# VH-VL binders against Apolipoprotein N-acyltransferase (lnt), part 2

Target 1, 229 residues: Apolipoprotein N-acyltransferase (lnt), of Prochlorococcus marinus subsp. pastoris (q7v0g7r236to464)
Amino acid sequence: WQTNMPTREKTNFKNQFINDKLISAQKIALSNDAKLLITPEGTLNNNFNLNFKSKIRMLAGGFRNSKNGLRSSLLGYQIGDKTYSSFIDKHRLVPLGEKIPGFLNIFSRGLSAVGGIQPGSDSRFFKWKFTQPLAIAICYEITDGFKIRNAVKSGAELIISAANLDPYPRKLHYQFLSLARVRSIENKKDNIIISNTGPSGLISEEGKIIKLFDPNTEQNDVVNPNFSI

## First folded at step 10 (VH-VL; from e0 with light chain A34H)

Design e5
Fold by ESMFold2, last read:
Structure e5 (fold): chain C 229 residues (1-229), chain A 122 residues (1-122), chain B 108 residues (1-108)
Amino acid sequence: as target 1 above (229 residues)
Amino acid sequence: QVQLVQSGSELKKPGASVKISCKASGYTFTSYGMNWVRQAPGQGLESMGWINTYTGNPYYAQGFTGRFVFSMDTSVSTAYLQISSLKAEDTAIYYCARLYEPDWGLEYFDSWGQGTLVTVSS
Amino acid sequence: EIVLTQSPATLSLSPGERATLSCRASQSVSSYLHWYQQKPGQAPRLLIYYASNRATGIPARFSGSGSGTDFTLTISSLEPEDFAVYYCQQEYNWPPYTFGQGTKLEIK
């Protein structure tokens, strides 16, 4: 689901609006026999809970509270869940010195703007019950080819690249797409890109852009990536 | 013919454990969640939480995140409530109840077990 | 945390009278409020779901109304078998599946 909802404006939306949109998205996904619903980084509000039981497996961008503070995450909802039952946290880029490249520096400023977000595990391998393993890149994590490669070596069969690119300049949108293509080529895996106001689509294992949806529109669409089940 | 049949009443001493069963019949067990509801003597109904019968994941209400464990065995369509380190305040009737979901976001308890009285007495 | 407050705590009436039971939510639950009847020594029974819909087999004298935070269960002409405790329950706000404390309906 490409939400086409600026991050700043989304923080003012009520949980009911998000729940209604999720119900609509799940109905569309079910009518198209989709097996997994994916939403961009930051789709769900802080302290969000579904007011319905999920009817499809859903990997949704949102936030979770942990003992070490608030995390930005992709949250996994199994069929029958009202709260997430699995997650993968965004790993905060730890400074390697003051020589962070400009692209990473912009990502870091965006992450800092969220405020109060604590880093999670640096592994990008994600496996949950009843699905094949995934390699997950949340926003700036697409720049870490080693972590994605390790997830693929661990058995990940598909790359999911989730982002909220609304706070970033449009040049970063193109760079995000280019990096996603590189990750697909070097790992020989399809890559599903889901962003709020930036690029969303499917990149083949050869790096070919199979689909690229119009930015700045709310869209629900089904893609059929190539992966082993 | 939705039916929930619970195990019989229990008399226990403080510090013991109890495991209550709730056997479901007349529907697909994994299609609807199962809630556990406590009713202390002379008091009202209190939801303890529920179990996702598709995944087996339990969800506990506040105040029930310690000594209470929900589990299930889908091969016999049975949900379980285990209470460890029993205290006198655990004396209550414990009900299982099916979470019926006729539409998105609409859930209610349409079928209840007969209740299991657990008495904790020194 | 959402709280459902029922009033009155006890209602003493004679057969044939109209009973009006109130349930007030501390936050809006839209119309996702349900009513249950519990007779002595028995498990609860669903009466009304989604504020105003009668469950299967429930007599027409039972009706529900309200939305948002203020809900009412009405028994139009009280019969002797209506002696029981009545609970409201919501599932709209988290934590879900919250009950009110109950209203005891006593036949005078």
Scores: ipSAE 0.471, ipTM 0.767, lowest interface PAE 2.4, mean pLDDT 80
Fold by OpenDDE, last read:
Structure e5 (fold): chain C 229 residues (1-229), chain A 122 residues (1-122), chain B 108 residues (1-108)
Amino acid sequence: as target 1 above (229 residues)
Amino acid sequence: QVQLVQSGSELKKPGASVKISCKASGYTFTSYGMNWVRQAPGQGLESMGWINTYTGNPYYAQGFTGRFVFSMDTSVSTAYLQISSLKAEDTAIYYCARLYEPDWGLEYFDSWGQGTLVTVSS
Amino acid sequence: EIVLTQSPATLSLSPGERATLSCRASQSVSSYLHWYQQKPGQAPRLLIYYASNRATGIPARFSGSGSGTDFTLTISSLEPEDFAVYYCQQEYNWPPYTFGQGTKLEIK
């Protein structure tokens, strides 16, 4: 689900609004016989709660409170969940050699695009109930081929690359896509990519772009990677 | 038709354990959560918590952690409530109730077991 | 925690009379309030769901109204089988959901 929710506007969205969007997204996913719904980085805020039981397995980009502070994460919701039951935290918080947009400075506190975020585990291996293991790259983590390779060596059968790229120049969007392709080739694994404004879609294990969503649009479509859920 | 059939009455001594079963039929067991409700003699209904029948994850209400364990066996469409280290105050009728969800975000207990009386006495 | 307070604790009426039961929530539960009936020696059964919808098989003499914090269950003309304990329950946002303390409807 490419949300097309700009970072600048995310703080203005009420939880009810996001819940309604998720209901719609899940309905669409279910109508298309999808088995997993994936949302981009930062879709859910740290105070977000579902007001319904999830009807589909969902990997939702969001935030969570930890003992060490706020984490950016992919949050795993199983069927029947109102709260996430699994997660993988973002480890790499700062882009290499990239400037933080000025409008985010008041929130970032010099740490990241979202202020106050602390790094999680560096492992990109995600074992999730009811699915084969996954390799998860959140935003800048796509640049770390070793971590993704290690996840695949540990048994990951699919790469998922989630990001929130709208604050960054278009060239970074292309770099993200290019790196996602490289990671697929290196590991001979399909890569589902998703960003709030794009790029989003499916990259084959040969590095071929199988599907790419339209940028800067809300789009909810199904991709079919070589992966068994 | 939806039916929840619970195991029979139990008489236990303090310190013992009891396991109550709730067998579901007439619907897909894993499609709806199962709640447990306690009713002490002459008292009202008290929600103990619920189990996600798809994942098996239990959620306990305040005051029902530790000695209370929700579990399930999907192969026989049965939910279980186990109470360990029984106390006299655990004497009550325990109900299982299906948490039906006909629409997104709308849930209610549309089906109830007949209840299981647990008596804890020296 | 959302607390539901029912009133009165006991209501004594005769068959044929109108019964009005109240349930007040400590905070808004929108319309996510349900009513259950429990007859002596029986398990509770769903009576009204989502504030004003009669469950399957429930007679028309039962009606629910209200939203937010104040809810009412009305029995237009009491039948002998209606004398029981009535519980309201909120299912707003998160489980486990809470019950009111109950109103006992007894025969005068």
Scores: ipSAE 0.590, ipTM 0.830, lowest interface PAE 1.0, mean pLDDT 92
Fold by ESMFold2, look of step 10:
Structure e5 (fold): chain C 229 residues (1-229), chain A 122 residues (1-122), chain B 108 residues (1-108)
Amino acid sequence: as target 1 above (229 residues)
Amino acid sequence: QVQLVQSGSELKKPGASVKISCKASGYTFTSYGMNWVRQAPGQGLESMGWINTYTGNPYYAQGFTGRFVFSMDTSVSTAYLQISSLKAEDTAIYYCARLYEPDWGLEYFDSWGQGTLVTVSS
Amino acid sequence: EIVLTQSPATLSLSPGERATLSCRASQSVSSYLHWYQQKPGQAPRLLIYYASNRATGIPARFSGSGSGTDFTLTISSLEPEDFAVYYCQQEYNWPPYTFGQGTKLEIK
């Protein structure tokens, strides 16, 4: 082994790495006239803080400490924030003796593997200052069409689907994409998909799926979706 | 050209309230955060926290979460610090300071108000 | 959390001498450390930013150096107006905008 570093020093290096990546991502987003940066589930570490002030509205997958324990969340950073000002916590689906299709079973197994995460509110409606209301699905939550429909009925104008699909087979990546497409079609709302591995892009209200690529082309709205899609 | 002009000194009794103003000029008020810095008599500088002037959201340092309220009025480019239920230990000079950000992640207090002395005595 | 420790607490020197003021951070702040000067009865003034850059209007006799956890403010030849309190401040680690306790530079 080489020279040992204290745990605090290792945490600082990880935070610096994440911050440098976020700065790069925001610079690219701004150069392409994007209005919102979204990162996948679990992008930010526990107790993460920006070392810069956000220059774009950002919804970042991460964790927060609450009075009820650690929560997996999408964390909302407004322009000028160094810490999140809004959040929506992941809500776990609790089986009640029901038969679960095989692909949902795999999602359920993955959900239980994170022993330190506590369930949050089951509402998928998210509203923060200076942005449109959103319907949020974190990973397995895309399977709950009722909650997404309720958020749309409450005024959500766009669906955001965030996931970390690393622990899951490619078949589930396709199923996640198919479920997101169904939510877009049935609610007649665009759906932005952000995943660590697997599909990312914009799903139109007609179900068209598009990966993120060069945002300063004729597909700018497609590859860098905003609230006005 | 950047200027921060604070309201005048205050003499208060314990239990009273005070509201300090900090009027900004020479720049776009909502483009840079505003920090409040306390300096007790004979002591060093202590950041109390800051307000995001774009959103109006305040962020308080540890120990300043109760009786201290940051607010603003963008129509007059003014930040405010309100201190309620004043105690003798609140006797200090309170500065507003602009957080200038010339580059990503680089911030420093490039402009300071003249300070507002709040004296709390029986 | 992060603490900035300045030394010495008081430095007594004569005009024309070289002053060396130290600031040590409990965690690395990279180069995101800034220096301020405060004269009696006045608001602080930005002196050095990002470890080594002089702010507008600051004389060349002021210089800053260091990175990580150890930082130095140097005044190459003291002038009468340089006798003041000097603070270091960081904005990189949490909690941000943390000040050191100050070094008083006084005339010997």
Scores: ipSAE 0.432, ipTM 0.758, lowest interface PAE 2.5, mean pLDDT 78
Fold by OpenDDE, fold request of step 18:
Structure e5 (fold): chain C 229 residues (1-229), chain A 122 residues (1-122), chain B 108 residues (1-108)
Amino acid sequence: as target 1 above (229 residues)
Amino acid sequence: QVQLVQSGSELKKPGASVKISCKASGYTFTSYGMNWVRQAPGQGLESMGWINTYTGNPYYAQGFTGRFVFSMDTSVSTAYLQISSLKAEDTAIYYCARLYEPDWGLEYFDSWGQGTLVTVSS
Amino acid sequence: EIVLTQSPATLSLSPGERATLSCRASQSVSSYLHWYQQKPGQAPRLLIYYASNRATGIPARFSGSGSGTDFTLTISSLEPEDFAVYYCQQEYNWPPYTFGQGTKLEIK
């Protein structure tokens, strides 16, 4: 689900609004016989709970409260969940060189590049119930080929690369896509990419772009990676 | 017809444990969550939380973490509430209630067990 | 946490009279408010769901109204079996879903 929700406006969205969007997104996913719904980085705030029981397995980008502080994560929802039951935290919080757009307020919560967020484990191996293990890269974690490779060596059968890229120049969008392709080639695994404004789609294990969503649009389409779920 | 049948009354000493059962019938057990509600003597209803009957994941309300454990056995369509390290203040009637969801986001307790009295006394 | 406040705490009426029970939420719960009836020695029973819908088997004399923060349960003409405790409950925000403290409807 490419949300097309710009980072600068995310803090203004009410939880009910996001909840309604998720209902719609899940309905569409189910109508397309999807088995998993994936949302971009930072889609859910740290106080977000579903007002409905999830009707589909969902890996949602969002924030969570940990014992040691706020984390940016991919949050795993099983069918019937109102809160996440699994997660993998973002470790690489900022782009290389700590390049942050000047218009981003470091005091604004809900942004992946703002202060107050703590890094998670550097492991990109995500063991999730009812699915084969995944290799998860959040944003610029895609730059670390070793972490992804280690996840694959540990048994990951699919790469998922989630990001929130709208605050960054288009060149970074292309870099993200290029790196996603490299990771697929290196590991001979398909890579699902998802960003709020793009790029989003599916990259094959050969590095071929199988599907790419239209940028800067809300799209909820299904992709079919070489993966059993 | 939807029915929830709970286990019988319990008399326990402080520090002991109790496990209450709630057997469901008349519907697909894994299709709807099961909520637990506590009612102390002469008091109102208090939501303890619920269990996802599809995954078995429990969700506890504030104040009901630690000593309270929700579980289930799908083979017999039964939900369980276990309370450990019982205290006098745990004396109450405990109800199981089905979380019926006819539409997205709309949930209510359309079916209730008959309740299980747990008395904790020295 | 959304707090539901019911009023009055106790309502004393006679059979045949009209009963009006109030439930106020600390914040808007839209229409995700339900009413339950609990008779002495029995488990609660769903009475009204989603503010104004009668549950299956509930007599027409029971009606619910309201949205947002103010809700009302009305019994047009009380029957002897209607004397019980009534609870409102919100299912808008989790965690937790909360109950009101209850209104006891007793016979005058």
Scores: ipSAE 0.547, ipTM 0.817, lowest interface PAE 1.1, mean pLDDT 92

Design e5
Fold by OpenDDE, fold request of step 18:
Structure e5 (fold): chain C 229 residues (1-229), chain A 122 residues (1-122), chain B 108 residues (1-108)
Amino acid sequence: as target 1 above (229 residues)
Amino acid sequence: QVQLVQSGSELKKPGASVKISCKASGYTFTSYGMNWVRQAPGQGLESMGWINTYTGNPYYAQGFTGRFVFSMDTSVSTAYLQISSLKAEDTAIYYCARLYEPDWGLEYFDSWGQGTLVTVSS
Amino acid sequence: EIVLTQSPATLSLSPGERATLSCRASQSVSSYLHWYQQKPGQAPRLLIYYASNRATGIPARFSGSGSGTDFTLTISSLEPEDFAVYYCQQEYNWPPYTFGQGTKLEIK
C-alpha cells in the first residue's frame, strides 16, 4: 500500500484517520485476495492502535515505544490483532553517520535520530509467525548489503524494503530503487519495495522490475513475489 | 446456530488448578475472538480478556495476568481458561463469550456460554 | 481505562411501568456501547449493541439511546420477564473492554 502520505502531514493525522485508511486498504487487499498488506515507513505513530481487528496480516511501517526510547519499525500484525505482535526495528537512522543534513532536518524530525528515535538491532532477519522469514530493510538500510545478505543466509526467503522518501530528492528515490535491485540480484531473492510516495512494487530475484507503482499517488495493488505465506 | 458450551462446575481447594473449557459450534471458531468474563457471587461482570482464536494469542485484562491462562484447541473449536494457584477470591462463575464483529471496528458479545461455577474452598 | 457508571444501582418498578437505565462513560466511547441483560441464574445476553440497535430476538419495548458519554436503556413497558440485572459495556478502540457495575431492575 503506497499511502502517498507526505512526511510533513503524518504527524497531523489523527489515529482515526489512519484507522479509516487502513480499513480501506485492508478491504482492497482482501478484495485482491492478498495475504499480506505492507505499508511504508512511518505510517503509524507510536501511540497507534487499531480500532478494529486486523482482517489481514499486516507489516506496517510505524513507530513504537521501547524501554529505552522511540523506535522506527515495521510492525507485524496478525489476523485478529489490534496491536502489533511482532516487529523489526530500524537500525540505520541517518544516511551517513549521525548527522542529518540541515536542509532535511525539518523533514527528518520525528522520523530519524532527531526526536528521540533510537536505533534497533542491526539484524535484518525477521522471523514472523505463519510465514517464512524475511529480510527487512528500512530506508537507508537498503545500502547495507551485508546485513541483508546475513538475513538471507539465516533463512530469509524474501526481501522487503520499506521507506519514507518524500523528503528526499528524486535522485535518492532512484537510488533506492537501484539498490533494491542490487539486493535482489546478489541474494537471489525477490524484493518488495514500498515507499509512501514511491518507489513501490516488486523486484524479481534477477533484478527485474516486475511491478512499479505510480509515484506520488495512493496505490494499493497486489504483487506476487516468489514467496509462500 | 451459534452455541458455546462450557464445562461443568468445579470445586477446588486453595492452591489447586482448574481448567474450564468452552466449546464453540455453529460458526468458524477461528473467525472471532473468545472472551472470558468473571462474575463473583452477587457481583457484576468483569472482563478477564480474550484470546485471538486465529493466532492463539491471549490478551489479559488488568488483574488477570499470571495465574490466568487462555488457550484453545482449534481442532475441537474449544477455548480454555486455566486458573492456577486458586484462591478463595477466585470463586465465581466464569463465562466465555464470542466477540462478534459484524462490521469493521464494531464488536460485542453476541453469544455466551452458560457459565462455569468455580468454587474455591478449604 | 474507561469506566462505566450505571445508575441507579437498583430500580424498583412494577410491570407495565417505564424503566430508564443510565450508563455514563468516563470518556467518550462514541456509540460503541452495548447493553446486556442477565436474569437470575442465567448467562448474560446481548440486548442492545452500538448504543441503539436491538439484538436479534429482543422485543421492541427495549430501546437504547445516547452517544459519547451518556447512554440510556429504556424499557417502555415492563414485562415480568424483564426484571433482571442490566449491564452496559464499552468496546471503544482498545481493550480491555469494561462493564458497568450493573443496574438491578427488581419488581416493586
Scores: ipSAE 0.593, ipTM 0.832, lowest interface PAE 0.9, mean pLDDT 92
Fold by ESMFold2, last read:
Structure e5 (fold): chain C 229 residues (1-229), chain A 122 residues (1-122), chain B 108 residues (1-108)
Amino acid sequence: as target 1 above (229 residues)
Amino acid sequence: QVQLVQSGSELKKPGASVKISCKASGYTFTSYGMNWVRQAPGQGLESMGWINTYTGNPYYAQGFTGRFVFSMDTSVSTAYLQISSLKAEDTAIYYCARLYEPDWGLEYFDSWGQGTLVTVSS
Amino acid sequence: EIVLTQSPATLSLSPGERATLSCRASQSVSSYLHWYQQKPGQAPRLLIYYASNRATGIPARFSGSGSGTDFTLTISSLEPEDFAVYYCQQEYNWPPYTFGQGTKLEIK
């Protein structure tokens, strides 16, 4: 690919911005004694690498290249990592007939507009060294209660719901929050919600909203979920 | 003082394996990454990659993603480089080097092992 | 990927002379460029970090300068022990920890 612009230099500017933001977020997390930093879907750009060694465990929304193409993923960085060491790929759901076909279709149209993204594994179970097993829902994946329940039955002790809701109407932001609450109730597990401009916070295993950040603001804060067996 | 002591030189035949040790002292082993650097005879320095000493996860530079394995034993503060299916082109001095990070995003090799010569000859 | 090009490949000088060694990066590395010295049969040692900071125990005759893509290591008055190979190394651009090919400083 021959362009008249320095491709590496443009990538470095975008990478510098993201890296500076991540350093700031990790400094805030460390000053608050956080054990895990979670960022929304799509926070990291394609082929992103840290230009520093992570100083906190971080689960960041981004992209990875696989043998079958580009994947949208939640990428796991352990302390001391400059590149992710674990991941879970976003999976395209098969619509569940009559339940919420319009919701899935709207999410699918947003995802389809990205282009070049390939579906990943359908398992939502994520076991990661030095933390409890997790159930992961990326964006519309919270609509598949059976996949989340299967992850909990496999030993997941916390649900992580990550999304980029910028392309979607505000109606779907409320639906996302409602579905996250249902998943917490159904599985008797806390659910950490992290989105870029939509709802972010902590949902208890009883479906109670423990903390909900103001939408459309950049916020870094800590939550203390309850783990249960 | 920070000190990295490597195992002694090795003479091997093609197809054999070698495992080089690098014992660290004078600091908390798991606080800093450990890099492996290759120097072929009469050539410059080439970073092979590093191991995250907190997790034990290795990271390999391009060209070192096959026969080279980084590992460690934190109980003895020791990093290892294993090279399998040795080829004549693997003849080189192999250094371990601590990757010091005094500030976010600033890293350099502040301490080096003495080097281990691996000679591969039929 | 990023390439560090050192020049000259060899530099022949006498003790007491001033040595000027160059390192040029194919992409900007800001000031994240480091210099190492390697004497024959020895491991490298750190001389200069972050373009211009002398490492602990490095004599004042060694100095570094530059930013972006062009960097210089200067030895103001050569001592007999300064005849060695010098490497620049960057860690700013991916892949990190890239070395230049080296400049051999030898007795004229």
Scores: ipSAE 0.340, ipTM 0.710, lowest interface PAE 3.1, mean pLDDT 79
Fold by ESMFold2, last read:
Structure e5 (fold): chain C 229 residues (1-229), chain A 122 residues (1-122), chain B 108 residues (1-108)
Amino acid sequence: as target 1 above (229 residues)
Amino acid sequence: QVQLVQSGSELKKPGASVKISCKASGYTFTSYGMNWVRQAPGQGLESMGWINTYTGNPYYAQGFTGRFVFSMDTSVSTAYLQISSLKAEDTAIYYCARLYEPDWGLEYFDSWGQGTLVTVSS
Amino acid sequence: EIVLTQSPATLSLSPGERATLSCRASQSVSSYLHWYQQKPGQAPRLLIYYASNRATGIPARFSGSGSGTDFTLTISSLEPEDFAVYYCQQEYNWPPYTFGQGTKLEIK
């Protein structure tokens, strides 16, 4: 689900509105026999809980409270969940690296847009009940090819690239897409891209764009990667 | 016919453990969540939390995150509540109740077990 | 965090009288408010769901109304078997599946 909700306006949305949109998205996904619903980075607010039980496996961009601070995460909802049962936290490259490529400086400005988010684990391997393992890249994490490769070497069968690119210039949207293609080629794995106002679609393991949805519109659509749930 | 049948009453000493069963019949067990509700003597109904019967993941209400464990065995369509380190304050009737969901976001308890009285006395 | 407050705590009435029971939520629950009856020695049973819909097999003398934060259960003409405790319950706001403290209806 490409949400097309600007970051500034997203922080003002009530949980009720987000829940109504999620119900609509799940209904559309189910009517198309989808097996997994993915939403962009930052779709859900802090302390968000569904007011319905999920009818489909969902990876939703959102936030979670940890003992050491707020995390930006992809949150895993299994069928029947009202709160997430699994997660993978966003991590930071910028505070750790001396060799920061120029475009990461722009991404580092986007890191602060979520109000002091603390870095999470640096592993990009994600496994949850009833699904095959995934390699997860949240926004700027797509730039760390070694972590994605390590997740694939650990058994990940599909790359999920989730982002909220609203705070970034359009040029970085294209660079995000290009990096996702590189990750697919170098790891020989399909890559599902999901973003709020940027590119969303499916990249093949050969780096070909199988499907690319129109940016800047809310879209729910189905892709069929080489992946079994 | 939807039916929930709970195990019989228990008399326990402080510090012991108890495991209450709730056997479901008349529907697909994994299609509906199962809640546990406590009622202490002379008190009202208190939701303890619920178990996602599709995944087995429990969710505990505040105050029930320690000594209380929800579990299940889907092969016999049965949910369980285990209470460890029993205290006198745990003396209560414990109900299981099915969450019926006729529409997205609309849930209510349409079927209840008969209740299991747990008495903890020294 | 949401609290459901029922009033009165105890209501003493005679058969044939009209009973009015209130439930107030500390936050809006829209219409996602349900009513249960618990007779002495029995498990609760569903009376009203989604503020105003009678559950299957519930006599027509029971009716529910309200939305948002203020809800009412009405029994138009009390019968002796209506001696019981009545609970409201919400499932819209977190924490979900919370009950009010109950109203005890005593037939005098």
Scores: ipSAE 0.432, ipTM 0.752, lowest interface PAE 2.8, mean pLDDT 82
Fold by OpenDDE, last read:
Formats: C-alpha cells, sequence, structure tokens
Structure e5 (fold): chain C 229 residues (1-229), chain A 122 residues (1-122), chain B 108 residues (1-108)
C-alpha cells in the first residue's frame, strides 16, 4: 500500500481515516491472495490501534512508545491482531551522519529526527513468526550496506525498504530507488520498496525494477518477490 | 451448528487454582476470537478479555491481569481460562463466548458456552 | 472507558404489554451496540446486533433502535418467555468492550 499523505498534514489524519484505508488495503490484498501487507514509514501514529482484527499479516510503518522514548518502526500485525505484536525500530534517524543536511533544514518539521524520535536497534535483521526472515531498511538506513548485508548473512531472504520521502526533494526519491537497487544486487535478494508518495514496488535480486507504482498516488497493488538463499 | 461446551462446575479453596475449558465446534476455531465473561452471583456481565485463536495471544481487560490466564489448544478447538490464587470474590459463573465478525470492525458474541460455576469457599 | 447505563433497572409488565428498555453510552459508540437476553439459569444469548439487527431466530416482536449514545430495545408485545434480564454491550473501537448493568424485565 503506497500512501499519498503529505507529512505536514499527517497530524490532521484521524485514526479512523487510517483504519478505513487499511481496511481497503487489506481487502484488496486478500482479493489478490496476498500474504503480507506492507505500508510506508510513519503511516501509523504512536497511539494507533486497529478498530478491526487484522485479516492479513501486516508490516506497517508507524510510531511506537518505548521505555526510551518514541520510536519510528515497522510494526508487525499478525492475523487477528488489533495491536502490533512485533516490530523493528528505525536506527538511523538522519540521512547523513547525525546531522540533517543543510538543504533539508526546510523540511525538518517532517523528519523523524526532529520529532523526538529515539534510535532503535542497529540490527536490520527481522525474524517474524510465520514469515521468512527479512532485512529491513527504514528510510535512509538503505544507505548502510553493511547492516543490510549482515541481515542477509543472518538468514534474511528478502529486503524490505520502507520510507517516508514526501518531505524530501525528488532527487532523494531517485537516490532511494538507486540505493535500493544496489542493495538488491549486493545481496542477491529481491527488495520490496514502499514509500509514502513513492517510490514503491519490487526490485529483483539482479537490480531490475520489476514493478514501480505511480508516484504521488495512493495505490494498492501486489508484488511477487522471489525468496532465494 | 456452532456450539461452545464448557467444563463442569468447580469447588475450590482459597489459594487454589482452577482451569476451565471451552470446546468449540461447528466452525473453524482459529477464525474467530474467544471472549471470556464473568458473572458474579446476582451481578451483571463483565468482559474479562479475549484470546486471539489464530496466534494464541491473550488480551486481558482491566482488573483481569495477573491471576487470569487465557490459553488454547487448536488441535482440540478448545480455549482455556485459568485462575490462580483463587479468592472468594472469584466465585462466579464464567462464560466463553465467540467473537463473531461478519464485517470489518463489527464484532459481537453470537455464541455462548453454558457457563462454568466456580465456587471458592474455605 | 465507555460506560453503558441501562434504564430502568427493573421493569415490571404483564404479558401483551409493550416494553421499552434504554441503554445510554457515556460517549458515542456509533451503532456498535448489541443486546443480549439472559433468562434465569441460562447463558446470555445474542438478541440484537449493531443497534437494530435481529439475531438469527429472534422473533419479530424484538426491535432495536438508536445510534451514538442513546439506544432502545423494544418488545412490542411481551410473551411469557420474554421475562429475563437484558444487557446492552458496546463493541466500539478498542477493548475492553463493556456491558450495561442490565435491565430486569419481570412479570407484574
Amino acid sequence: as target 1 above (229 residues)
Amino acid sequence: QVQLVQSGSELKKPGASVKISCKASGYTFTSYGMNWVRQAPGQGLESMGWINTYTGNPYYAQGFTGRFVFSMDTSVSTAYLQISSLKAEDTAIYYCARLYEPDWGLEYFDSWGQGTLVTVSS
Amino acid sequence: EIVLTQSPATLSLSPGERATLSCRASQSVSSYLHWYQQKPGQAPRLLIYYASNRATGIPARFSGSGSGTDFTLTISSLEPEDFAVYYCQQEYNWPPYTFGQGTKLEIK
């Protein structure tokens, strides 16, 4: 599910609105025999609960409250869940180092680094019940090839790259896509990319763009990645 | 036909434990959650929480954490309620009830067990 | 927590009479309000779901209405078997789902 939600307006989105969108997305997924629904970074707020039981496994980008503060995460919902039962937190909060590039200062309001977000675990390996192990990159974690490689070495069979690139210039969208391709090539693993406003789609283990959703559109579609060792 | 059959009445001493079973039939057990409801003598119905029958994850209502444990065995389509460190105040009829969901977000208890009386007395 | 308040606590009527039971929510529950009937010595059974839908096997004399915070269960003409305790329950958004305290419908 590629969302098309301006970051500056996310605070105005009610949980009911997101729930309705998720219902629609899950219906579409189920109708296409999908086994997993993935949503972009920052889709769910930290107080979000489903008002329905999930009918499909879902990795939803969202925020969560932790002992160490607010985290940006991919939240795992199992079938029947109204709340997440697993997660992997975003570790790298800024694109480069620990500072926001000067040209992105104007977009700082929409960046996770500005919203009191705390870094999570450095590991990008995600072992989730009922699914194959995954390598997960959130936002500019895609730039860290070592972390992704380590996840693959640990047994990850697929890369998932989730982001919210709406606040960033278009050139960073292309950079994200390019890096996602590099990660696929380096690890010989398919890479599912999902970002608010794009890019979203499937990259093969050879770095080929198998499918790419239309940018700046809300789109529900299904991709069929290959899981290889 | 959907049926929920619970285990028989229990008489326990304070401090003891009890485990109530709820066997489901007539539908796919893992397709719908199972809720537990308590009814003290002469009192109303209290929702204790529910168990996700697909994952086995329990969700407890406020006031029913700690001594109350929801579990299940999918091989026999049975949900269980265990109460430890029983108190006199735990004396009640306990019901299992299927959480039917005919539409997204619409849930209600369409089927109930016959109830299990638990009496805690010294 | 959403609190459901039923009224009256006890309703004394005769067979053939019309019964009107009220359930008020402390906040809006949309139409996610259900009614259950519990006869003496029996488990509750679903009567009305989603404010106004009769469950399977429920006679036409039972009807539910309302939305938001105010709901009504109506029995158009009471039968002897209708004398029982009636509970409303909300299933709005996030648990815990709560019951009203019940209305006892007794024979006059």
Scores: ipSAE 0.529, ipTM 0.813, lowest interface PAE 1.0, mean pLDDT 90

